# Miniprotein binders against Pentatricopeptide repeat-containing protein At3g56030, mitochondrial: the designs that were tried, part 1

Scores and structures below are computed, not measured.

Target 1, 310 residues: Pentatricopeptide repeat-containing protein At3g56030, mitochondrial, of Arabidopsis thaliana (Mouse-ear cress) (q9ly43)
Amino acid sequence: STVNPNPTASPGRRTCVEFDNLIFKAGSSGDFEAVRRLLNSRVVNACFNTTATFKFLTNTDSYSSSLEDLRRILPQTDAGYTRKHSYETLIARLCKLGRIDDALVLINDMAIGEFGLSTCVFHPILNTLTKKNRIEEAWRVVELMRSHAIPVDVTSYNYFLTSHCYDGDVAEASRVLRKMEEEEEGVMSPDTRTYDALVLGACKSGRVEAAMAILRRMEEEGLSVLYATHAHVIGEMVESGYYALSVEFVMAYAGKDKRLDEENLGSLASKLIKRKRFKEAKMVLKEMSVRGLRMGDALREFHEKNVLQS
Structure headers, positions and changes below count from the first letter of each chain, unless a header shows other numbers.
F, E and O stand for the ipSAE by ESMFold2-Fast, ESMFold2 and OpenDDE, each averaged over both directions (binder to target, target to binder). V2 = 0.75 x the mean of E and O + 0.25 x the DockQ between their complexes.
[cut] stands for letters that were removed.
Atom coordinates printed by the task and the answers are left out, and those that the model quotes come from them; centres of patches stay.

## First folded at step 2 (miniprotein)

Design e2 (from T1, 13 letters changed)
Fold by OpenDDE base, look of step 6:
Structure e2 (fold): chain B 310 residues (1-310), chain A 83 residues (1-83)
Amino acid sequence: as target 1 above (310 residues)
Amino acid sequence: TPELLIEFLILMARQLIEEAREALDRGDYETARKLLDEAIELLKLALEYAKELGNEELIREIEKLLEEVEKLRQEIEEKISKE
């Protein structure tokens, strides 16, 4: 009689996805007490909120009532991290929905309730406003931060910087950098995102040489370079007709990260093909093959037809 | 660093000046003028920041670039007046 030991399924640690689904169901059904309990349980189970946690809140007829219920239950969550994290997550959701005013209401709730208002809570708001080119409003949010004795960090300034650089407005970008330097509380040092924005600005202005100089400076300072930064440079080089230089560029930075190389070389090859620069494209694809880099389907087909048959 | 900003502005201005020269060589005086105006704006900002830092080397470099821009502007005006 082989007693099949019934594996007592240890109550499997609920995944973040499972919690999000449960919260979605509860929120959609109007059971906000269940939402509160689930928010508490989630943190206890070391499962943090995600961008999907408050997905049940949408710009529909139920928006106002749901938000009111959320505002009611959030103060009732476990004090400390759970409560703070819940507010942060909801504020981020509101920003995604374009409900900036309501996000600011929640910030006020946090301030009044002393629920641990911090700089990071404002990041989604600043990001959303600057992306929408609502720059004056974004600066008002910065002033709001200061009024609550919340320090403005490099990340906050980077949103403004990125916005101006995206528009190719180097003058305004420089003014933002100056403001960063003038901050009394601590030496605000530019970070990887700061330099990324500057490279973007140079590229958007059609200044590839300047972009490359900034990139070199990043390396000299020991800063990690973002994929986005390389993408800006590659894009502008191709757009400006610097085909040979673009190949040299991606080759110079190749070998450090396979995934990055796949993205950089693959992107460049695709762009070169679109521009009918087949000689340079073949060089890039050959290098990808030699390095054992993965090619997308379209690039693979091109490679097989044009490189391997030659 | 304040120096990074100034260097960035200088690099951007230098490139604008080079593009302006190319435009001038092509006889595109309007484009050349526009590029130089933009370069002047950046250099003036750079100069302001360099003066605030008290960096005499950067000040001299920027002033030299401003002189170069002025010479190019004069050349453009001379060319326009002969057309």
Scores: ipSAE 0.221, ipTM 0.659, lowest interface PAE 2.0, mean pLDDT 90
Fold by ESMFold2-Fast, scan of step 5:
Structure e2 (fold): chain B 310 residues (1-310), chain A 83 residues (1-83)
Amino acid sequence: as target 1 above (310 residues)
Amino acid sequence: TPELLIEFLILMARQLIEEAREALDRGDYETARKLLDEAIELLKLALEYAKELGNEELIREIEKLLEEVEKLRQEIEEKISKE
């Protein structure tokens, strides 16, 4: 149940930032009873844990002691949202610190205590393991999810997909997609992140024409495209010697988003200059100038020297 | 849509086949074999999914590409045995 801090307390007395600061001070001083009380009182003030809530937990001389103290007080927080969200936030913090085994211990604590274990608890762990290329351990975490009857969602599979795509292993990425279809138990379907990972995989494998084709199909189907996806396509075009095509690509996408345009044209111009493709680079810089797009110092200097000589 | 995933695999396989032909023309049989093996793996995955969807057009396209790859692999074998 929710604990009312006291009859004279104001519900709007403290902000989420103020709670984070108080928890940081209490945790840093070893006052874990104060931490427990502060976690409970957040609900009353309509505040939620943030990525900063457990910042006092670090990889230092006190790390094992502080974690064990947290493990003792968290079961004593109010049942329901407060307890569940506190475990979720701490697990995310441990993953950020690279403490995967500690995060798995907390998941076991949640399961044993029946503290509302859910799919989102596993996301930071899968993300960290796949980014570190610890793929076998990540699949064991998926099996742990299944053993607790926790559904494996598109986001979870996308972590594996992105890892294989980053390596340019399109075949393994495709097997992950097929496994996602087979193990979905009903309604799981690819989303925009899934398609962006496939475009990345095509680019990393050196198949820029295939990457462009799938990008066009994403747009035809009304799927959004991430800024990072454009960056990978542009990078691979230049790496593979498709200089004229890279210029055509950034020009075709220009005019919708000024920040995207600055990133796309600026990055392309820099890459073309580095490869001494000055004709194409000048075309891109001229377009940046015409559109009023911001240039970094190096690009501005290059453009000014060419303007003075033209 | 599921058809887009299959199309992605076909597009990747088509580019691999083109690169394999270029490698074969250069006499780079080892690279040509690796590219064709990768194309076969992607096309087999595409074929299984196309069969599950019952899309006869995609099935025919993928099977035709698999026949093309097998012919190219045979050309590599014949050229290696003559050299």
Scores: ipSAE 0.393, ipTM 0.749, lowest interface PAE 2.3, mean pLDDT 82
Fold by ESMFold2, look of step 6:
Structure e2 (fold): chain B 310 residues (1-310), chain A 83 residues (1-83)
Amino acid sequence: as target 1 above (310 residues)
Amino acid sequence: TPELLIEFLILMARQLIEEAREALDRGDYETARKLLDEAIELLKLALEYAKELGNEELIREIEKLLEEVEKLRQEIEEKISKE
């Protein structure tokens, strides 16, 4: 969703970090003409904006003034990529600060100036609203997108799906899926995030057996599912009392990513110990030790006391 | 793929129907009705997708489930009405 920044530059040129530091100094001191010049020149040097570019903009007493100055100078940046990316970066910063209304003001500025409003500038707004469970406001933003003839993409709908699925609201998630199919016939393809949200929804609603059957089928057919989804299935198995099944599940899926295996097996072992399922926990810890997976302090202490072997 | 999405919707609907039957057995007719209404919504969505794909086997399966759900829903409505 972000543009990859240029982490280093050739000898004798500024780096992305240097540009961000210069912009921070200029913006903090009120020198917004310098901010404008630096936004232009960094693109010429293949140093694209980062999540740090507008870090000088904060929620302090002076932030309204800084935003108004940015609103004045951004139209004056070089047309095309430079100006569009500057708006995108600032909108994302405002969303990170929780300033959604200000982000919408910038959307309107882009529309009035005809600066190339597109779907991607709306993504951080929709993501923030749906994560905060402000669903009605998020749908109003979708209405705003349509009023500007901007297509609502699969990523946009996935924010709604993820929110409803996190709450276990299968009915609302299904209504979003229907709207996806009606709204952009044949253009929107469900992606791995779409299916991941559906499995999450099944897990959050306590229907772990159905979710696991679909997950198993998807893997057998070569459709990849995110590791985070496996973690949710594991958690729901334990919450629902499927202890032996949870051990079988992690053993079947382990071996692809050592870091994720440490997280998944470690989490499972901890959950099993908490529920006094010591036999199952010992099996998981033994497997972690055999595979050379790192344990947290509590797990290591349990392993030392109860399992210790090569 | 579209077939996996349809299969997922069918699996969720089947689970809702089973839960609705359990609620009906307990005499919780309002819960049973709500669960069947949810199942109907999922099955109608699955049917639309199955028709678009032209998958006759899935279409028949979904239509059979919809008939089962509607029959159960009518049974529950009759029981609520008699009280």
Scores: ipSAE 0.106, ipTM 0.520, lowest interface PAE 5.2, mean pLDDT 81

Design h2 (from T1 with K15R E18L Q19E R21L E22W D25L R26E K71A E75Y K79L K82E)
Fold by ESMFold2-Fast, scan of step 5:
Structure h2 (fold): chain B 310 residues (1-310), chain A 83 residues (1-83)
Amino acid sequence: as target 1 above (310 residues)
Amino acid sequence: TPEDKIRQLIEEARRLILEALWALLEGDYETARKLLDQAIEKLKEALEIAKSLGNEELIREIEKLLEEVEALRQYIEELISEE
């Protein structure tokens, strides 16, 4: 996984890691006044957005005693950005730990304290609930957003879209899209993740023609399919007999990430060989060789026998 | 202003395109086609206004979107014909 970077950080990426290490040591030792001081000091180095800041908070800490200590000191941090960001980071950490009820308590703390509650605070909660298929609870969180006059943005709806699309539930995905259209507060235009979710849904439901239409629209908008979705697109194209199109898809996205290229071309070549689509498989293997991509043993043996033999 | 009317028509067309994609996802090709036809009508109206204003940038933007929508409509028409 990668550490979330702060794009506005001054030269001193190492400073963010150093602050995280200091906060980890202070929190682990129960020195929460040191934690408060370090959170305030961190802002001067503009390296604040990190998943490691509250790593000392775990499910094995003493019955959430660390959380109660944090709830005591966070209102005492410098008002404005420092306080708001500290709450946001802690909520994200609690969500990663699966402690949704604790995250909701912090949201209530932010609302009561008027600490700049905003849409992005709810994103980790919606993400976690939708990924765990706890959809009814996720919709209750959306209702909580509305009760605080927090706009439900495209990112929030995208979590629901991705979940339903991953399950191949196109009817539920369509209901989410209609709810997005009903929002008046913004442009509510589809973004990369919206289209990516729709492509995933089309693939999971076996609607290759719909997937192709959406992919074309993405290309026209200058958007690209997310890496995780590539495997589903390739798999569905091959399953549905769109062999030439699967080669075109993989070639079009090649050249940006060597690891992804090895995975995409390797997987496609293997699937084509299993389907006895040797002409298309040879094209993929030749491209792997030209690009210097590594082949697994089975693909290397096939390539040696069927490409180098002729 | 005429520019505001163009912006409104483009926004309405984009909503119709989105609804067409929903219909396509559900396998409802006939509804998708009808929604795209409505989007094309709104874009053609926007194009006429942009041409009357001589706004080259808006003309190019609308023509590009219209081309994209017409291509998607033709694709759906082919899918309907093959069923």
Scores: ipSAE 0.051, ipTM 0.559, lowest interface PAE 5.8, mean pLDDT 81

## First folded at step 5 (miniprotein)

Design QB4 (from QB1 with R54L)
Fold by ESMFold2, look of step 6:
Structure QB4 (fold): chain B 310 residues (1-310), chain A 96 residues (1-96)
Amino acid sequence: as target 1 above (310 residues)
Amino acid sequence: STAEELLREMERLIQEAIRLAEQGDLRRAIELVLQAAEKMYEFARRTGDPEDRLLALIMEFLALMFEQLAREGDVDEAIELARLLLEYAREVVQRL
């Protein structure tokens, strides 16, 4: 008959989440031609792969079949960024699943296909191995990189450095730094993560003065200090009993970033109160109030009872 | 040159610090190790070479950890770090 159907209109351009959901449904149902098509079309729609793109790949009974199908269709994705990023994303997923040997199989697939191996595809492999303290295996992956004439970058060395510094192994950390210095592909400069690892190493050893000296060198070299680096130093100063120094430290960096100031001063005040360092805590809270920084309820109540009445 | 003099004094300071640490004079050993690290920093700042700057960072890190170990009485471990520091210093001097 002659009834006007309600119009159906799709939303505008697909989002990255929508592409990931479509790939999840296609991969879970075994439709790998759809997966290939979606990997191509998402890049055309400026929606790049995410950590969720291959989440349909799991460690279930059928996971080997899914990987083999992915190995078949990935070479047939659009050349260039699309194919390279698909391999990179899948390698990262396999590393998250603990399937390092499978990730190395994909490295070999990229080498045979001449799909443009680069240092970045090795990063998740090195990161996973070093975090699990499989250092000998990680160095064998570095040997593999060299066998393909792929340079080892600062990020790669920082994974080793962070692992040794976390364990407090100063001598091995220094040997990693020496290897960084000896690279023929150009002299690599330490970056913010290099210094963060060294600050962590000093903090894990209980050496606040060393951590602060390294932090000052970082700033003298023009590198940005990470929020996490500030947190490491503040925490160690309080745990080591340097209460007055901790207040001076946060005040020296205050005034540049309101969000950082709220985190640093608030966290310090809470730690000082927990340690019953009420004089120092009141100084920090008064400064937070003067600067218009937010306080949590417990901190505000302490401030009202102990600072505003003085 | 003054740059060469900085590096040779750096090496001498580390050698003397090891000798002092072996004799139990840890306070003076610490002073010399920290001075050696500052000599490397001055050298690296003068050359502006990224390689030299990285070596200065390595040596400062080791020097600061040497101070920690020495003050805590871990003399054998401190001497091992000082010997590693000397190894790096000799490599820099040899490049002259």
Scores: ipSAE 0.136, ipTM 0.597, lowest interface PAE 4.7, mean pLDDT 82
Fold by OpenDDE base, look of step 7:
Structure QB4 (fold): chain B 310 residues (1-310), chain A 96 residues (1-96)
Amino acid sequence: as target 1 above (310 residues)
Amino acid sequence: STAEELLREMERLIQEAIRLAEQGDLRRAIELVLQAAEKMYEFARRTGDPEDRLLALIMEFLALMFEQLAREGDVDEAIELARLLLEYAREVVQRL
């Protein structure tokens, strides 16, 4: 039984989880000097910040005090990557808390301090605003980026595109793509997320054939397909009553990634069962079994009762 | 055909598609809109310009949405998309 030792676990290095736990304890106790030291030590140990790093910051009575302390100690972190990465992580945490104004204050801190303000620092803000359908405010953030001579990238435009596509607003989606084309700072090429958004838009509009055409174009361009893209198509096919086509679709893409197959076939089987499409569901579950794919408990029970006993 | 001729033909096809759609000939309108999108891709392939490729993608997306709306009998919404497509086509022609 040759346990393939995961070579990256140097025995003496603290894990990202351990650092997050230590930072959580320090931040929760008000020891922000310890937070500063841990942020520095983390990068030296090649353990990047995570979405849990600033989890001690919550929308509670201590929020304002803790944020003030963080704003005080972040400039004192090691210059370069450690400092920039810490600001980015905190901005992302503030966005999760719905504290967009405070995130913008930190952007201003980075600008004044010259702490390496970049496009990626704005991504969590744009993502949060567009997901909340605060589109006008998101465009004001884009203007803020430009005012700081920060380039607007494809990822930034993709947040707007995804929002409009989620709403099924094809016209506004096309306008975002047009803005991307007209971008003065350079030629922007659509990426995997751009095509994912377009597939989403087609699906939200009930346009399965269009979604498939866009997906094919994505593949022709050599772009990797996201799980989310498959999920959009599968969802819409089932919702539109294209049960046979949905089975054909998941079968056509099966065999490349076992985890993806487990998710796609499992999701489809569950949706088919919910729609009382038991024939098609049995076909999918049989294929999962033949391929040795893991089934969730509900699917396993259905399979045992309806496929193996028949 | 010159690159300019392709773009002019694209614009013409979209204009005719709108007229046909307004007259209730949705089948022929769909054909012309899809042909227009194909002309834009042909143009983009000839120029090799990334901007033209992105425009081709935009026009294809709109053409596909038009086709689906037209097939569902949502004529008014389909015509609105075709008008938007025409707007983009005109802008591209004006840049030549």
Scores: ipSAE 0.542, ipTM 0.825, lowest interface PAE 1.1, mean pLDDT 90

Design e13
Fold by OpenDDE base, look of step 7:
Structure e13 (fold): chain B 310 residues (1-310), chain A 88 residues (1-88)
Amino acid sequence: as target 1 above (310 residues)
Amino acid sequence: SPEEKYLELLIEFLILMARQLIEEAREALDRGDYETARKLLDEAIELLKLALEYAKELGNEELIREIEKLLEEVEKLRQEIEEKISKE
């Protein structure tokens, strides 16, 4: 009689969502001691903070008081990863709220308290500033990093590169790449985001062939290609009237990832329909059907009306 | 070296962009838009000069030759533009 050992119900691991909800309730009610405890408990339960963790902090009348309370309790969290991770998450939230100055205050708190200030802590700030085209301020943040003996990594430079490429400013993009090459701290190499930025730059400049060449180079280097990179190319091809080429492009890269294929082909089909390129759209939708790819409701309706009834 | 990879990438990017500009200039020339063609070629020259500087720094003779060839092509197109302007 093999007694099947009753699996002792391991105390139900709280989910990240549950922690976020609890922190939200605590923060919204002004119970920051509970917030502190929950931040500690979360890491112990291997449930990392998310972008929703500090969602109770909003640009309202309670903002200043809530931030002050957070600044008070964060130093009281468990030393090491928990504390550092909490600061990083809050800084990211502040950046989302457009409170860059307050994010910098928290960085200063981390520096003074020696709470593990690192390059990654600055990424949300650099990302936000460069996206808002506040380039000079972003460079001042880079200098701040250096003043704290924090290395400037590829990711940091990629924010600048992406910003300039988005504007189609090849000269400034080149200057950033040169700075990356000349960087003395650490071994830097172009990564997927670096190439993505260049593809974006080429696309924004209407140079699809250049974009394709850069994409091919990425593949040759064994770098993973981002969905965003494909989206840049597809978008520019359609915008430039290269409808047949856009179909060929998505077909050439199809078959590796079903989800990616659904996104690429679906996006292209939608764009083609919007441009009244129904012939090409039908080709894409037919291919989606043949491959068993999921279609959104609008595309499905179009497919049923125009492809299956034809 | 990682540093060389950046230079190589930069040079390649500049060359690709310059090539496209040259083609666009050619198309403009074919349309009789000489002003646009000139502007595009000027931009191409700037990019190619930068690329050449980096290629020399890298010591890549193949890239140097490629860039020099493109510069020659640009010069030919510039001459063609001037010739057509003079005939109008």
Scores: ipSAE 0.437, ipTM 0.776, lowest interface PAE 1.1, mean pLDDT 92
Fold by ESMFold2, look of step 7:
Structure e13 (fold): chain B 310 residues (1-310), chain A 88 residues (1-88)
Amino acid sequence: as target 1 above (310 residues)
Amino acid sequence: SPEEKYLELLIEFLILMARQLIEEAREALDRGDYETARKLLDEAIELLKLALEYAKELGNEELIREIEKLLEEVEKLRQEIEEKISKE
């Protein structure tokens, strides 16, 4: 039942995947002393927790008992970074499983134990609640943060802003932005996610020209443009029938990141084909080909039949 | 408090949205779609009134003038549309 933290087959340092696999085996077999030991050992080996670290915890087959055992052994992990990161990783896992109440129990455990409760621990909880449109519960979590003197940062507010903008709710988005302006703790400046949310809001309202203006403002501020921001604009342009503008948009932003170019041009080509805009799709696929950008199988087939043979 | 960067961004956002609504309303008016033009202008008025409220709170005279000019433009267009609807 005891897991060997130092396998003999490795000439170098044990990998994060190897630690995750060992923790999975130990947790699945009920050997939580080994889990505790591995959580300590991986940090000593510069191998930090991942989204896979607590994968043995599921919503099926004794999920309740596994959490209670984790609650018992986590306080016994090495103090400082190791323990704090273990709690953070477990809270994120519980949020992934939809177990928000359990995540809040761990928040309380950290508070009582004085294990280093901070803003970033709340981020996965706020993200999950806002994405599930449980906005009132998300605001109660903000109240909980304030009750522990935990600052509410721009990332926290951006989860609310993004949710309201996704719904096209300009009034509620405006109220969030005003709350961000009124926040007295810390200097809060608009960041890439703030602008992304506004681009999304403009797109969901069908206002592609406004979305483009906001995107240009992001560029003027020197902020890096997120993949999601480009996807919002591309999607709305196609939905609104701005096919020529959509091609112009992806071409104007092409050349900065080959992987991003592959996603943007490929996504646009696929959307144009779905809308039977074959002339525009051929233009995009031709450009992908001359730039050496990889295509998915369906796009490659279309390109070979309709662009190379035409 | 911060340099009011969020309030400035909010005002800019509202103005940009309103400007596009006005342009789309003019296009609808040009093609004779008075119902669509009226709806778009009503929406633009709501956004501009909110932007004006925040611009006055910020004390930015240039933004206030810009927004008031846009509101005047929208109100004139709305009145033109209502006259055309009642005569046609």
Scores: ipSAE 0.476, ipTM 0.815, lowest interface PAE 1.8, mean pLDDT 84

